# VHH binders against q12xb4: the designs that were tried, part 33

Target 1, 267 residues: q12xb4
Amino acid sequence: MLDFVGLGLFDEKDISLKGLEKIHNADKVYVEFYTSILMGTDLEKMEMLYKKKITVLSREDVEQHAEDWLVDAKDSNVVFLTGGDTMVSTTHVDLRLRAADMGIKTTLIHGASIASAICGLSGLQNYRFGKSVTIPHPYVSNRGVRVVSQTPYDTIKNNIEAGLHTAVFLDIDKDKGYMTVNQAMEILLEVEGKLGEGVMVDRLAVGIARAGSPSPVVKADYIEALRDYYLGGPLHIVVIPAELHFVEAEALVKLAGAPEGILENID
Short names: E, the ipSAE of ESMFold2; O, the ipSAE of OpenDDE; V2, 0.75 times the mean of E and O plus 0.25 times the DockQ between their complexes.

## First folded at step 19 (VHH; framework vhh_lunsekimig_d3)

Design o1 (at its last look DockQ between E and O 0.74; V2 from the best seeds 0.00; counts 0 for: pae O 4.6 > 2)
Fold by OpenDDE, look of step 19:
Parts: structure tokens; sequence; C-alpha cells
Structure o1 (fold): chain B 267 residues (1-267), chain A 125 residues (1-125)
């Protein structure tokens, strides 16, 4: 048996009781921290609270060598832990499929997800979100050329044109670290400078830091201003609003410190 | 001591290329925003390009597609590759460091706290 368990947003206490129960009944517990990480805890605290030894799996372990540890689930109860909600904004459906191919039954235990938390924190309505996108860290190609993805810009553009908000996930890289809202704004502005389609000109953005923590930061401002705003430590995420309902605008002003001028632009 | 030293200037014909360097000492270039300015005779100093700490960069319209700003952390040096040079590109080119600090509202306040001595670029037939 293989149980996928979402850990929630911030620390070891965010796990559901059902998730904890699965861990207690598990013979082997694995965790991955490459898709998301609980910034309010560590492996030791997790093991202490969950009363189980936890084995950390690398991206390679999960994406290339999953069969090596999945096989344990044929004869025992295995738990696979992930930050947030399991199967959300991850490729772990592939793991579930591999397990199925191996004749292993799987279950899902859900956790709190940043995908929904951003709505609660910002006041933006969940049903008004379009396709989400991730801003990857820029990199230097083999040819020595700096590569900046335009996909986020295009996705945001398409959503804006459709009147939909965009959840913009920020890349996590083992070498480059956790992308910040500030870095994300820089990247979006850089792409704006290249493409010049006006998508990011005077564009409102919402930066969110440490969702699920006792002290999350939610700040709304125009991209240029938000680029220069200190949100503190990771994790960060960005929301780019499209057209706002009055309630959304009011929420952004009162709860996220958005410029009051945005209330004047409400249809 | 913080120091910026520009080099690579010279005389070049229209359509030619030059590569300017801004060698930094006393600080790490990747920790700061760096800017290229130029000043033509009788004209106020003007911004031409800058690179942010994360490596994102911007150009003024007059140099877009012709100039490329870059940074080599290992050499602690910022560069400006200038291609397709024009007579109007003639001037003294400066690099500058921008320091920022957060104010009480949580926003960065920027200050140009160091300038190089400049390197002269002359584009003439």
Amino acid sequence: as target 1 above (267 residues)
Amino acid sequence: EVQLVESGGGVVQPGGSLRLSCAASGFTVSDYYLYWYRQAAGIERELIAYIYSYGTHFYVDSVKGRFTISRDNSENTMYLQMNSLRAEDTGLYYCARVKYEYDSSGYRRYHFDHWGQGTLVTVSS
C-alpha cells in the first residue's frame, strides 16, 4: 500500500490527523522537498512529532528511480510525504501511475495547498483564476546565452485578456535557491522590456510570503514598487490580478496594502 | 575601499564594436545593482543600461539591440558590449554602483554611492 500524504503549508503541525494516522501505520515513510518545503520545520522536528523515521528522496530518486523504493509498498505500508497538497503542482501523478502498473494500491490524503491559500490571504476569488504558471530561474545556455522564459509573461497576458487572475509559482532550485517576489518582478519586467506588449506596464501584483505561518506577508502594489518591497524569508508566491471586483479591490487595499487608486479603476 | 574602474574605450569607426569593462573592487558585483551611464560633450549624463542583483537587465531604447550588459562574478567585473556603434554613441562612459536599504515602510531606497572615472568612446569616420 502506498499513501500519498500532503503535509500542508508551513510546519509539521499542518498535517491532517488522517495524514498522521497514515504515518503511524506506515512501515516506511519517504519525503520529498524539491517541489516544496515546509519552512517552519525540519526533518528532526517532523520525525519527532510523527514518531517515525523519514527518508528524504531526491528529485532523481522520485523521477528516475521510483521503482527502487515503490517496490516496498507491495508488501508493506509506504507513505510518501509532500509539501502542500499531494498531486497539486507536482508530477507525482506519475508515481501513482507507476504504482498502479506495479499492482500497488494508492490513497491520497490531502493537505492545505498554496493554490487555495493565496485566495484567502489576498481576498481574490478562487473561481476567477486562470491557468497558473511557474517562473523558472533564468539560466545560461551551453552557448553562453542567458535564457529567460517568456511563458509566464504569455500566460499572464492570456489570463488578463480573459479577465482571469494568475497564480505565479516561483521556482525552487537546489543551487539557485528559492525565488523571491522581488526576483520574479525583475524577471517579468525584463520580459516586458524585451517584448514590449504592455502586459506588465502599471500592472498590479500581489506578493505573498510564508503562507501558513503565524506571520504571513501579503503585499499588493504595482510591479515596479513591489520589486522593491521586502517580504522577508521564503517561501514566496505571486498573484497577478486581472479585472477586480469591488470586494477584491477593497480586500487588496485593506488587507494587502494596495494603492487606493485601484478602487477607482473598478468597473 | 570600494572602487569602480572603467576600461575598453577608444576610437572606432561607425559600425564598429567595443567592449567596455567595469572592474569592481572592495565589493562583490553580484550583491549590487550596477549601471552604465554616458555623457556626451555638452549633454547631461544619461542612463544607458543597468543590471539588477538577480541578473535581469534593461536598456534605453537608443541602445537596444546594439549593446549588451553582462556581469562576470568570477572576475568581479561588469561589461558593456557595444556593437553597431554610431556617432551619437560618442561620450564618456561611466559605471555606477547602487546601494539600497529598506525604509520603515519596507521599500528599498536606492542611492548611487560610487562612480567610476569613466572611459572615453569616440565613434568617428
Scores: ipSAE 0.022, ipTM 0.460, lowest interface PAE 4.6, mean pLDDT 92
Fold by ESMFold2, look of step 19:
Structure o1 (fold): chain B 267 residues (1-267), chain A 125 residues (1-125)
Amino acid sequence: as target 1 above (267 residues)
Amino acid sequence: EVQLVESGGGVVQPGGSLRLSCAASGFTVSDYYLYWYRQAAGIERELIAYIYSYGTHFYVDSVKGRFTISRDNSENTMYLQMNSLRAEDTGLYYCARVKYEYDSSGYRRYHFDHWGQGTLVTVSS
């Protein structure tokens, strides 16, 4: 039997009681760390709390050699741990399909997802979100030219024109580090300076840090001001709202410290 | 000791180009925000362009498309490439180092803690 268990947002304590019970009853426990990053934990902390040895699977183990460990679930209780909510990635639904082909029963034990957490933390309505995007760190091309991706700007523009909020994920790079909200605002303002379309002028943004941790930060302000606001350590995410309903604006003011003046601009 | 030394100014005809340098000593250019200002006679200094420690850079509208700010970390130097120069670009050009501290509300307060002596650019005839 194969149980998929979500680890939630931040640390080893985010697992549900149902998830922990599955681990305790498991003969084998596997984890992958490549689809998400849990900043508040590591393998040793997980093993200590869960009282189980946990085998780390590489992307290749999961994507190319799944049968090597799936076979354990034919006559044993196997748990597969992932960050966030299980099955968020299409590659993991493939594991359920492969297990079904092998006659292995699967279950899902959900965990908290960042997709829902940003809605709860900000007060923005989940059904009002459009296509998400990731802001990559600027890089130097093969030709020695500094490249700043325009794609996040265009995605935000298109969503705003459609009345949709944008979830903006921030790049993670071993050399350049975890992109901060400050850096993300700098990039969006730099691209605005080049394009001049006004998308980032007087534009509200929401910065969120350490969702799921004991000390999360949620701060809304205009992009130029948010560029200068301290949100603390990683991980950071940004939301760019479109036109706000009154309740969404009220939530940003009261829960995220948005300027009260945004309430005066609501129809 | 922190020092900023501008060079590369001179006399140039309208439409011409100049490249200004701001050589830094006593600190690493990539650790700070660096700004170019200019000052015409009898006028307060005006912002031209700036580059943040992360490498993002910005321009005022009057120079956008004509001026390019950059830095070379190996030479510890910031540059301002000035193309399509106009008479109104005439002035003394300064570089400045900027640092910030967070205030009690969590926002940055910027401080211009060092300025160069300036390099004169004259666009005429």
Scores: ipSAE 0.646, ipTM 0.886, lowest interface PAE 1.5, mean pLDDT 92
ESMFold2 (binder alone), look of step 19: mean pLDDT 80; pTM 0.774

Design o2 (at its last look DockQ between E and O 0.84; V2 from the best seeds 0.00; counts 0 for: pae E 7.4 > 2, grease 24.9 > 24.2)
Fold by ESMFold2, look of step 19:
Structure o2 (fold): chain B 267 residues (1-267), chain A 125 residues (1-125)
Amino acid sequence: as target 1 above (267 residues)
Amino acid sequence: EVQLVESGGGVVQPGGSLRLSCAASGFTVSDYYLYWYRQAAGIERELIAYIYSYGTHFYVDSVKGRFTISRDNSENTMYLQMNSLRAEDTGLYYCARVKYIYDSSGYRRYHFDHWGQGTLVTVSS
């Protein structure tokens, strides 16, 4: 049997009681850290609290060599751990399909997802979100030219035109590190400077750091000002609101420190 | 201990090109916003361009498309490539470093804490 268990948002204590029970009954416990990372914990703390040895799987182990460890679930209880909620913003449904082809029963034990946490932290309504996007780290091409992706700008533009908020995930790279809200604001402003379409002009953004921790940071301001705001350590995420309903604007002012003047412009 | 040294200025004809250098010592250029300013006679210093750690950069409208800012981390040096020069580009060009701290409101307060001595660019026949 293969149980997919979400680890939640921040630390080893975010696991559900059902998730912990599955771990305790497991013969083998696997985790992957390449889709997300729990910043408030590490493998040692997880093993100490969960009282189980946990084997880390690489992207290759999960995506290319899944059968090597999935087969264990034919004769034993196997748990696969993922940060957040295991099927949200991952391709892990493929593992469920492969398991089904092998005659292995799978279950899902949910964890809190960043997708829902941003709604609670900001006060923005979940059904008003459009397509999400990730801002990748800029890179230098093989010809020495700096490359910055335009896709996040276009996604935000399309969502705004549809009256939808955008959840903007920030890249993680082993060499370049965890992208910050500050860096994300700089990238969006750079692309605005090249395109000149006005999408990022006078545009409100919400920066969120360490969701699920004892001391999260939620700060709303115009993009140019938010570029200069200190949110502390990772992980960061950005939300770009579209047209705000009054309750959403009130939440941003009272809970995220947005400029109070945004209330004067609400229909 | 922090130093900024500009070089590369000179006299060119309209339409010509120059490449300015700002060599830094006592700090790592990729850790700071670095700025180019210019000052014509009788005028206050004006912003031209700046660059930051990702290589993100900004240009004022009057130089967009003609000037290019860049950085070479191995030489700890910032550059300003100036093409299609015009008479109004004449002036003393400075590079500057910005130091910032987070104030009690959580926002960065910027202070220009080091300036170079300047390098003169003259565009004339």
Scores: ipSAE 0.013, ipTM 0.470, lowest interface PAE 7.4, mean pLDDT 89
Fold by OpenDDE, look of step 19:
Structure o2 (fold): chain B 267 residues (1-267), chain A 125 residues (1-125)
Amino acid sequence: as target 1 above (267 residues)
Amino acid sequence: EVQLVESGGGVVQPGGSLRLSCAASGFTVSDYYLYWYRQAAGIERELIAYIYSYGTHFYVDSVKGRFTISRDNSENTMYLQMNSLRAEDTGLYYCARVKYIYDSSGYRRYHFDHWGQGTLVTVSS
């Protein structure tokens, strides 16, 4: 049997009791940290609290060589741990399908997700969100050209036109690190400079840092200003609001330090 | 000692190209925001491009599509590739380093703490 267990947002204590129970009953416990990481803990603390040895799997282990360790689940209990909520903003459905193809039964134990946490932290209503997007780290192509993805810009544009907020996930790269809100703002402004469609001009943005921690930071400001705001250590995420309900605007002002002027722009 | 040294300026015909360099010493270019300015005769110094530590960059409209700012960390040098040069591009080109600190409100405050001596670009037929 294979149990997918979400670890939650920040540290080893964010796991549900049911998740912990699955770990205690497991013969083998794996974890991946390439989709998300618990910044408030480490492997040692996790193992100490969970009372179980945990094996870290690389992206390659999961995406290319899953059968090598999934096979254990055929005759034993295997737990696969992920940050956040399992199957959310991951490709792990593929893993579950592979398990199914192998005749392995799977279960899901859910955890807290940043996808919903951003609503609580910002005051933005969850049902007003559209398609989410990830800002990837810019990279240099084989031709020596710096490549900046325009997909986030387009997604945000489409959502705004539809009157929907956008959850903007920030890239995690083993070499380039955790993308910051500041970097994200720079990228969006760069794309605005290239495309000139006005999507990011005087655009309100919300930066969120260390959701689930004892000291999360939520800051709303216009993109240019937010670019220069210090949110502290990772993880970071961005929300780009569209049209705001009055309650949302009030929340952003009172809870996230948004400019009071946004209250005047409410339809 | 922090130093910025521009080079690569010269006389070029309209439509020509030049590549300016800003060699940095005393600090690592990738740790700072770097800016290109230019100053034409009788005109105030104007921003033309910048590159942030993360590598994102900006151009003023007058040079978009013609100028390219870049940075080579191994050489600790910032560059400005200038193509399709025009007479109005004539001027003294400066590079500058920006230092920032966070104020008590958590916002960055920027200071241009070092400038190069400039390199002269003359576009003339």
Scores: ipSAE 0.178, ipTM 0.589, lowest interface PAE 1.4, mean pLDDT 93
ESMFold2 (binder alone), look of step 19: mean pLDDT 79; pTM 0.766

Design o3 (at its last look DockQ between E and O 0.88; V2 from the best seeds 0.60)
Fold by OpenDDE, look of step 19:
Structure o3 (fold): chain B 267 residues (1-267), chain A 125 residues (1-125)
Amino acid sequence: as target 1 above (267 residues)
Amino acid sequence: EVQLVESGGGVVQPGGSLRLSCAASGFTISDYYLYWYRQAAGIERELIAYIYSYGTHFYVDSVKGRFTISRDNSENTMYLQMNSLRAEDTGLYYCARVKYTYDSSGYRRYHFDHWGQGTLVTVSS
């Protein structure tokens, strides 16, 4: 049997009791930190609290060589740990499908997700969110050209036109590190400079850092200003609001330090 | 000692190209925001382009599509590739370093703390 267990947002204590129970009953416990990481803990602390040895799997282990360790779940209990909520903002459904193809039964134990946490932290209503998107780290192509994805810009544009907020996930890269809100704002502004469609002009944005921690940071400001705001250490995430309800605007002003002027722009 | 040295300026015909260099010493360029400015005769110095430490870059409208800012970390040098040059591009081109600190409100405060001596670009038929 294979149990997918979400670890939650920040540290080893964010796991549910059911998740912990699955770990205690597991013969083998794996974890991946390439989709998300618990910044408030480490592997040692996790193992100490969970009373179980945990094996870290690389992206390659999961995406290319899953059968090598999934096979254990055929005759034993295997737990696969992920940050946040399992199957959310991941490709791990593929892993579950592979398990199914192998005749392995799977279960899901849910954890707290940044996808919902951003609503609570910002005051933005969850049902007003559209498609989410990830800002990837810019990279240099084999031709020596710096490549900046325009997909986030387009997604945000489409959502705004539909009156929907956008959750903007920030890339995690083993070499380039955790993308910051500051970097994300820079990227969006760069794309604005290229495309000139006005999507990011005077655009309000919300930066969130270390959701689930004892000291999360939530800051709302216009993109240009937010680009220069210090949010502290990772993880970061961005929300780009569309049209705001009065309650949302009030929340952003009072709870996230948004400019009071946004209250005047409410429809 | 922090130093910025521009080079690559010269005389070029309209439609021509030049590549300016800003060689930095005494600091690592990737740790700072770098700017290109130019100053034509009789007018105030104007911003052309800038590149941030993350590599993001911006251009003023007058040079968009014609100029490209870049940096080579290994050479500790910033560049400005100028194509399709026009007479109005004539001027002394400067590179500048910007540092920032965070104020009590958590916002960056920027300061231009070093300028090069400039390199002259003349676009003339």
Scores: ipSAE 0.385, ipTM 0.714, lowest interface PAE 0.9, mean pLDDT 93
Fold by ESMFold2, look of step 19:
Structure o3 (fold): chain B 267 residues (1-267), chain A 125 residues (1-125)
Amino acid sequence: as target 1 above (267 residues)
Amino acid sequence: EVQLVESGGGVVQPGGSLRLSCAASGFTISDYYLYWYRQAAGIERELIAYIYSYGTHFYVDSVKGRFTISRDNSENTMYLQMNSLRAEDTGLYYCARVKYTYDSSGYRRYHFDHWGQGTLVTVSS
């Protein structure tokens, strides 16, 4: 049997009671940290609280060599741990499909997802979100050309035109580190400078740091100003709102420190 | 000692190109924000382009598409590639180093703490 268990947002205590019960009854416990990481914990803390040895799987173990460990679930209880909620990544659906093909029963034990947490932290309505996007770190190609993705800019533009907010995930890279809200604002403004379409001009953004921790930061301001705001340590995420309902604007002003002038623009 | 030394200025015809260099010593350029300014005779210095420590870069409208800022961290040098030059681009070009501090509200305040001596660009037929 294969149980997918979400770890929630921040630390080892965010697991549900159902998740912990599955761990207690498991013969083998696996975790992957490549789709998300919990900044408030580490493997040692998790093993101490959960009272189980936990084996870390690489992306290759999960995506290319899944049968090497999935087969154990035919004859024993296997738990697969993921940060946040288990079904955020397409690879997790693929694992369930592979398990089904192997005759392995699967279950989902949900955890709190960043996708829902940004709605609660900002006051933006969940059904008004469009397609999400990730801002990747710029890189230099093998031909020596600096590459900055324009896809996040275009996604935000299309969502705004449809009246939809954008959840903007920020790249995590071993060498380049955790992208900050500051860097994300820099990239969007750089692309605006090249394209000149006005999408990022006088555009409100919401920066969120350390959701789920005792010390989260939620700050809304115009992108140029937010570029200069200190949000502290990782993990960071950005939300770009479209046209705001009055309650959403009030929430941003009162909960995220948005400029009060945004209330004057509510139709 | 922190120094910024501009070079590469000269006389060029309209439509021509020049590449300016800003060689830095006494600090690592990728740790700072770096700016290009220019000054025409009798006028205040005006911002042209800048590059942040993360590598993102920005331009004023009058030079967009014509000028490109870049840096070479191994040579500790910033560059300004100037194409399609016009007479109004004539002036003394300076590079500057910028630091920031955080104010009590959590926002950065920028400080220009070092300037180069300038390199002259003259665009004339």
Scores: ipSAE 0.626, ipTM 0.873, lowest interface PAE 1.7, mean pLDDT 92
ESMFold2 (binder alone), look of step 19: mean pLDDT 80; pTM 0.776

Design o4 (at its last look DockQ between E and O 0.80; V2 from the best seeds 0.63)
Fold by ESMFold2, look of step 19:
Structure o4 (fold): chain B 267 residues (1-267), chain A 125 residues (1-125)
Amino acid sequence: as target 1 above (267 residues)
Amino acid sequence: EVQLVESGGGVVQPGGSLRLSCAASGFTVSDYYLYWYRQAAGIERELIAYIYSYGTHFYVDSVKGRFTISRDNSENTMYLQMNSLRAEDTGLYYCARVKYTYDSSGYRRYHFDLWGQGTLVTVSS
């Protein structure tokens, strides 16, 4: 049998009691770290708390060679761990389909998702979010040309025009590191300077750091000011709100330190 | 030991081009924010363009599309490519090194702690 268990947001303690019970009863426990990162833990801490050896699977192991480890679930209890909630923003439904073809029963044990956490931390209404986007680190092409993606700018523009908030994920790169809210604001302002369409002028943004941790940071300000605000260590995420309902604006002022002047612009 | 040295100034006709260099010694350019300023006779100096340590760069409206700031980390040098020059671009151009600290409210406070001596650009017919 194959149990998919979500690990939640931040550290090894975010697992549900049901998830932990599945691990304790498992013969084999696998994890992948490529769809998400739990910044508050590492493999050693997970193994110590869960009292189980955990085998790390690469993207290739999961996406290209799944049968090599799925076969264990025919005759034993196998757990597959994923950060957040297992089927959210992953392709792991493919594993369930392959398991079914092999006669292996599967279950899902959910974990907390960043999608709900940003709503709770900010006070923004979950049903008012549009298409999400990731800001990639700028890079230099093989021809020596610096490339900065304009897609995040365009996605935010389209969502704002539709009255929808944008969840903006920030790139992770082994050499360039975890993108900060500061860097994200820099990129959006640089693209605004090139395009000149005014999307980032007088635009509110919400920076969120370490969601799920004991001391998360939630800070709202206009993009130019947020470029200069210190949110501390990773992981960071940005939300760009569209027009705010009164309760959303009040939440940003009281919970995220937004300028009180935003209350004068609500409908 | 720590200094900024500008070069590349000169006399040019309207519509012409110049490339200014800001060579750094005693520190690594990618560890700091670097700014270009200019000062025309009889007016206060003004910001033109700047580049952050992350590599993002910014321009004031009056030079957008005509000026390009860049940085070559292997040469430890910042550049300002100036195209389509106009008479009002005449002035002393200098570069500055900038760093920041955080205030008690969590916001950056910027400090200009090193300036070059400047290079003169004259745009005249």
Scores: ipSAE 0.660, ipTM 0.889, lowest interface PAE 1.4, mean pLDDT 93
Fold by OpenDDE, look of step 19:
Structure o4 (fold): chain B 267 residues (1-267), chain A 125 residues (1-125)
Amino acid sequence: as target 1 above (267 residues)
Amino acid sequence: EVQLVESGGGVVQPGGSLRLSCAASGFTVSDYYLYWYRQAAGIERELIAYIYSYGTHFYVDSVKGRFTISRDNSENTMYLQMNSLRAEDTGLYYCARVKYTYDSSGYRRYHFDLWGQGTLVTVSS
């Protein structure tokens, strides 16, 4: 049997009791940190609390060589741990499908997700969100050209036109690190400068840092201002609101320090 | 000593190209926001482009599509590739370093704390 277990948002204590039970009953426990990481803990603390040795899997281990360790689940109980909620990544769905193809029974133990946490933290209503997007780190191509993805800009634009908020995930790269809200704002403004469609002009944005921690930071401001706001350490995420309900606007002002002027723009 | 030194200026015909360099010493270019300014005769100094520490960059409309700002960390140098030069591009080109601190509200306060001596670009027939 293979149990997919979400670890939650921040530290080793965010795991559900059911998740912990699965770990206790497991013969082998794996974890991946390439899609998300618990910034409030480490492997040692996890192992101490869970009372189980945990093996870290690389992206390659999961995406190219999953059969090498999945086979153990045929005859034993295997747990696969991920930050946040399980099955949020397409890679994880693929993993579950591979397991199914191998005749391995799978179960899901859910964890807290940043996808829903951002609503609680910001006061924005979950049903008003559209398609989410990830801002990737800019990179230099083999031709020596710096490449900045325009996909986030377009996704945000489409959502705004539809009256929907956008959850903007920030890239995690082993070499480039954790993208910050500041960097994300820079990228969006750069794309605005290139395309000039006005999507990011005077646009309100919400930066969220360390969701699930004892001291999360939620700051709403216009993009230019938010670019210059210090949110502290990772992880960061961005929300770009569309048209605001008056309750949402009030929440952003009172809970996230948004400019009071946004209340004047509410219909 | 901390300094910026511009080079690469000269005389070029309209439609020509120049590549300006801003060599930094005493600090790492990737740690700072770097700006290109220019000043034509009798005109106030104007911003033309900048590059942030993360690598994001901006251009004023008058140079978009013609100028390219870049940074080479290994050389600790910022560059400005200028193509399709026009007479109105004539001026003294400066590079500048911007540092920032956070105020009590958590916002960055920017300060231009270092300027180069400038390099002259003349576009004439």
Scores: ipSAE 0.480, ipTM 0.756, lowest interface PAE 0.8, mean pLDDT 94
ESMFold2 (binder alone), look of step 19: mean pLDDT 80; pTM 0.775

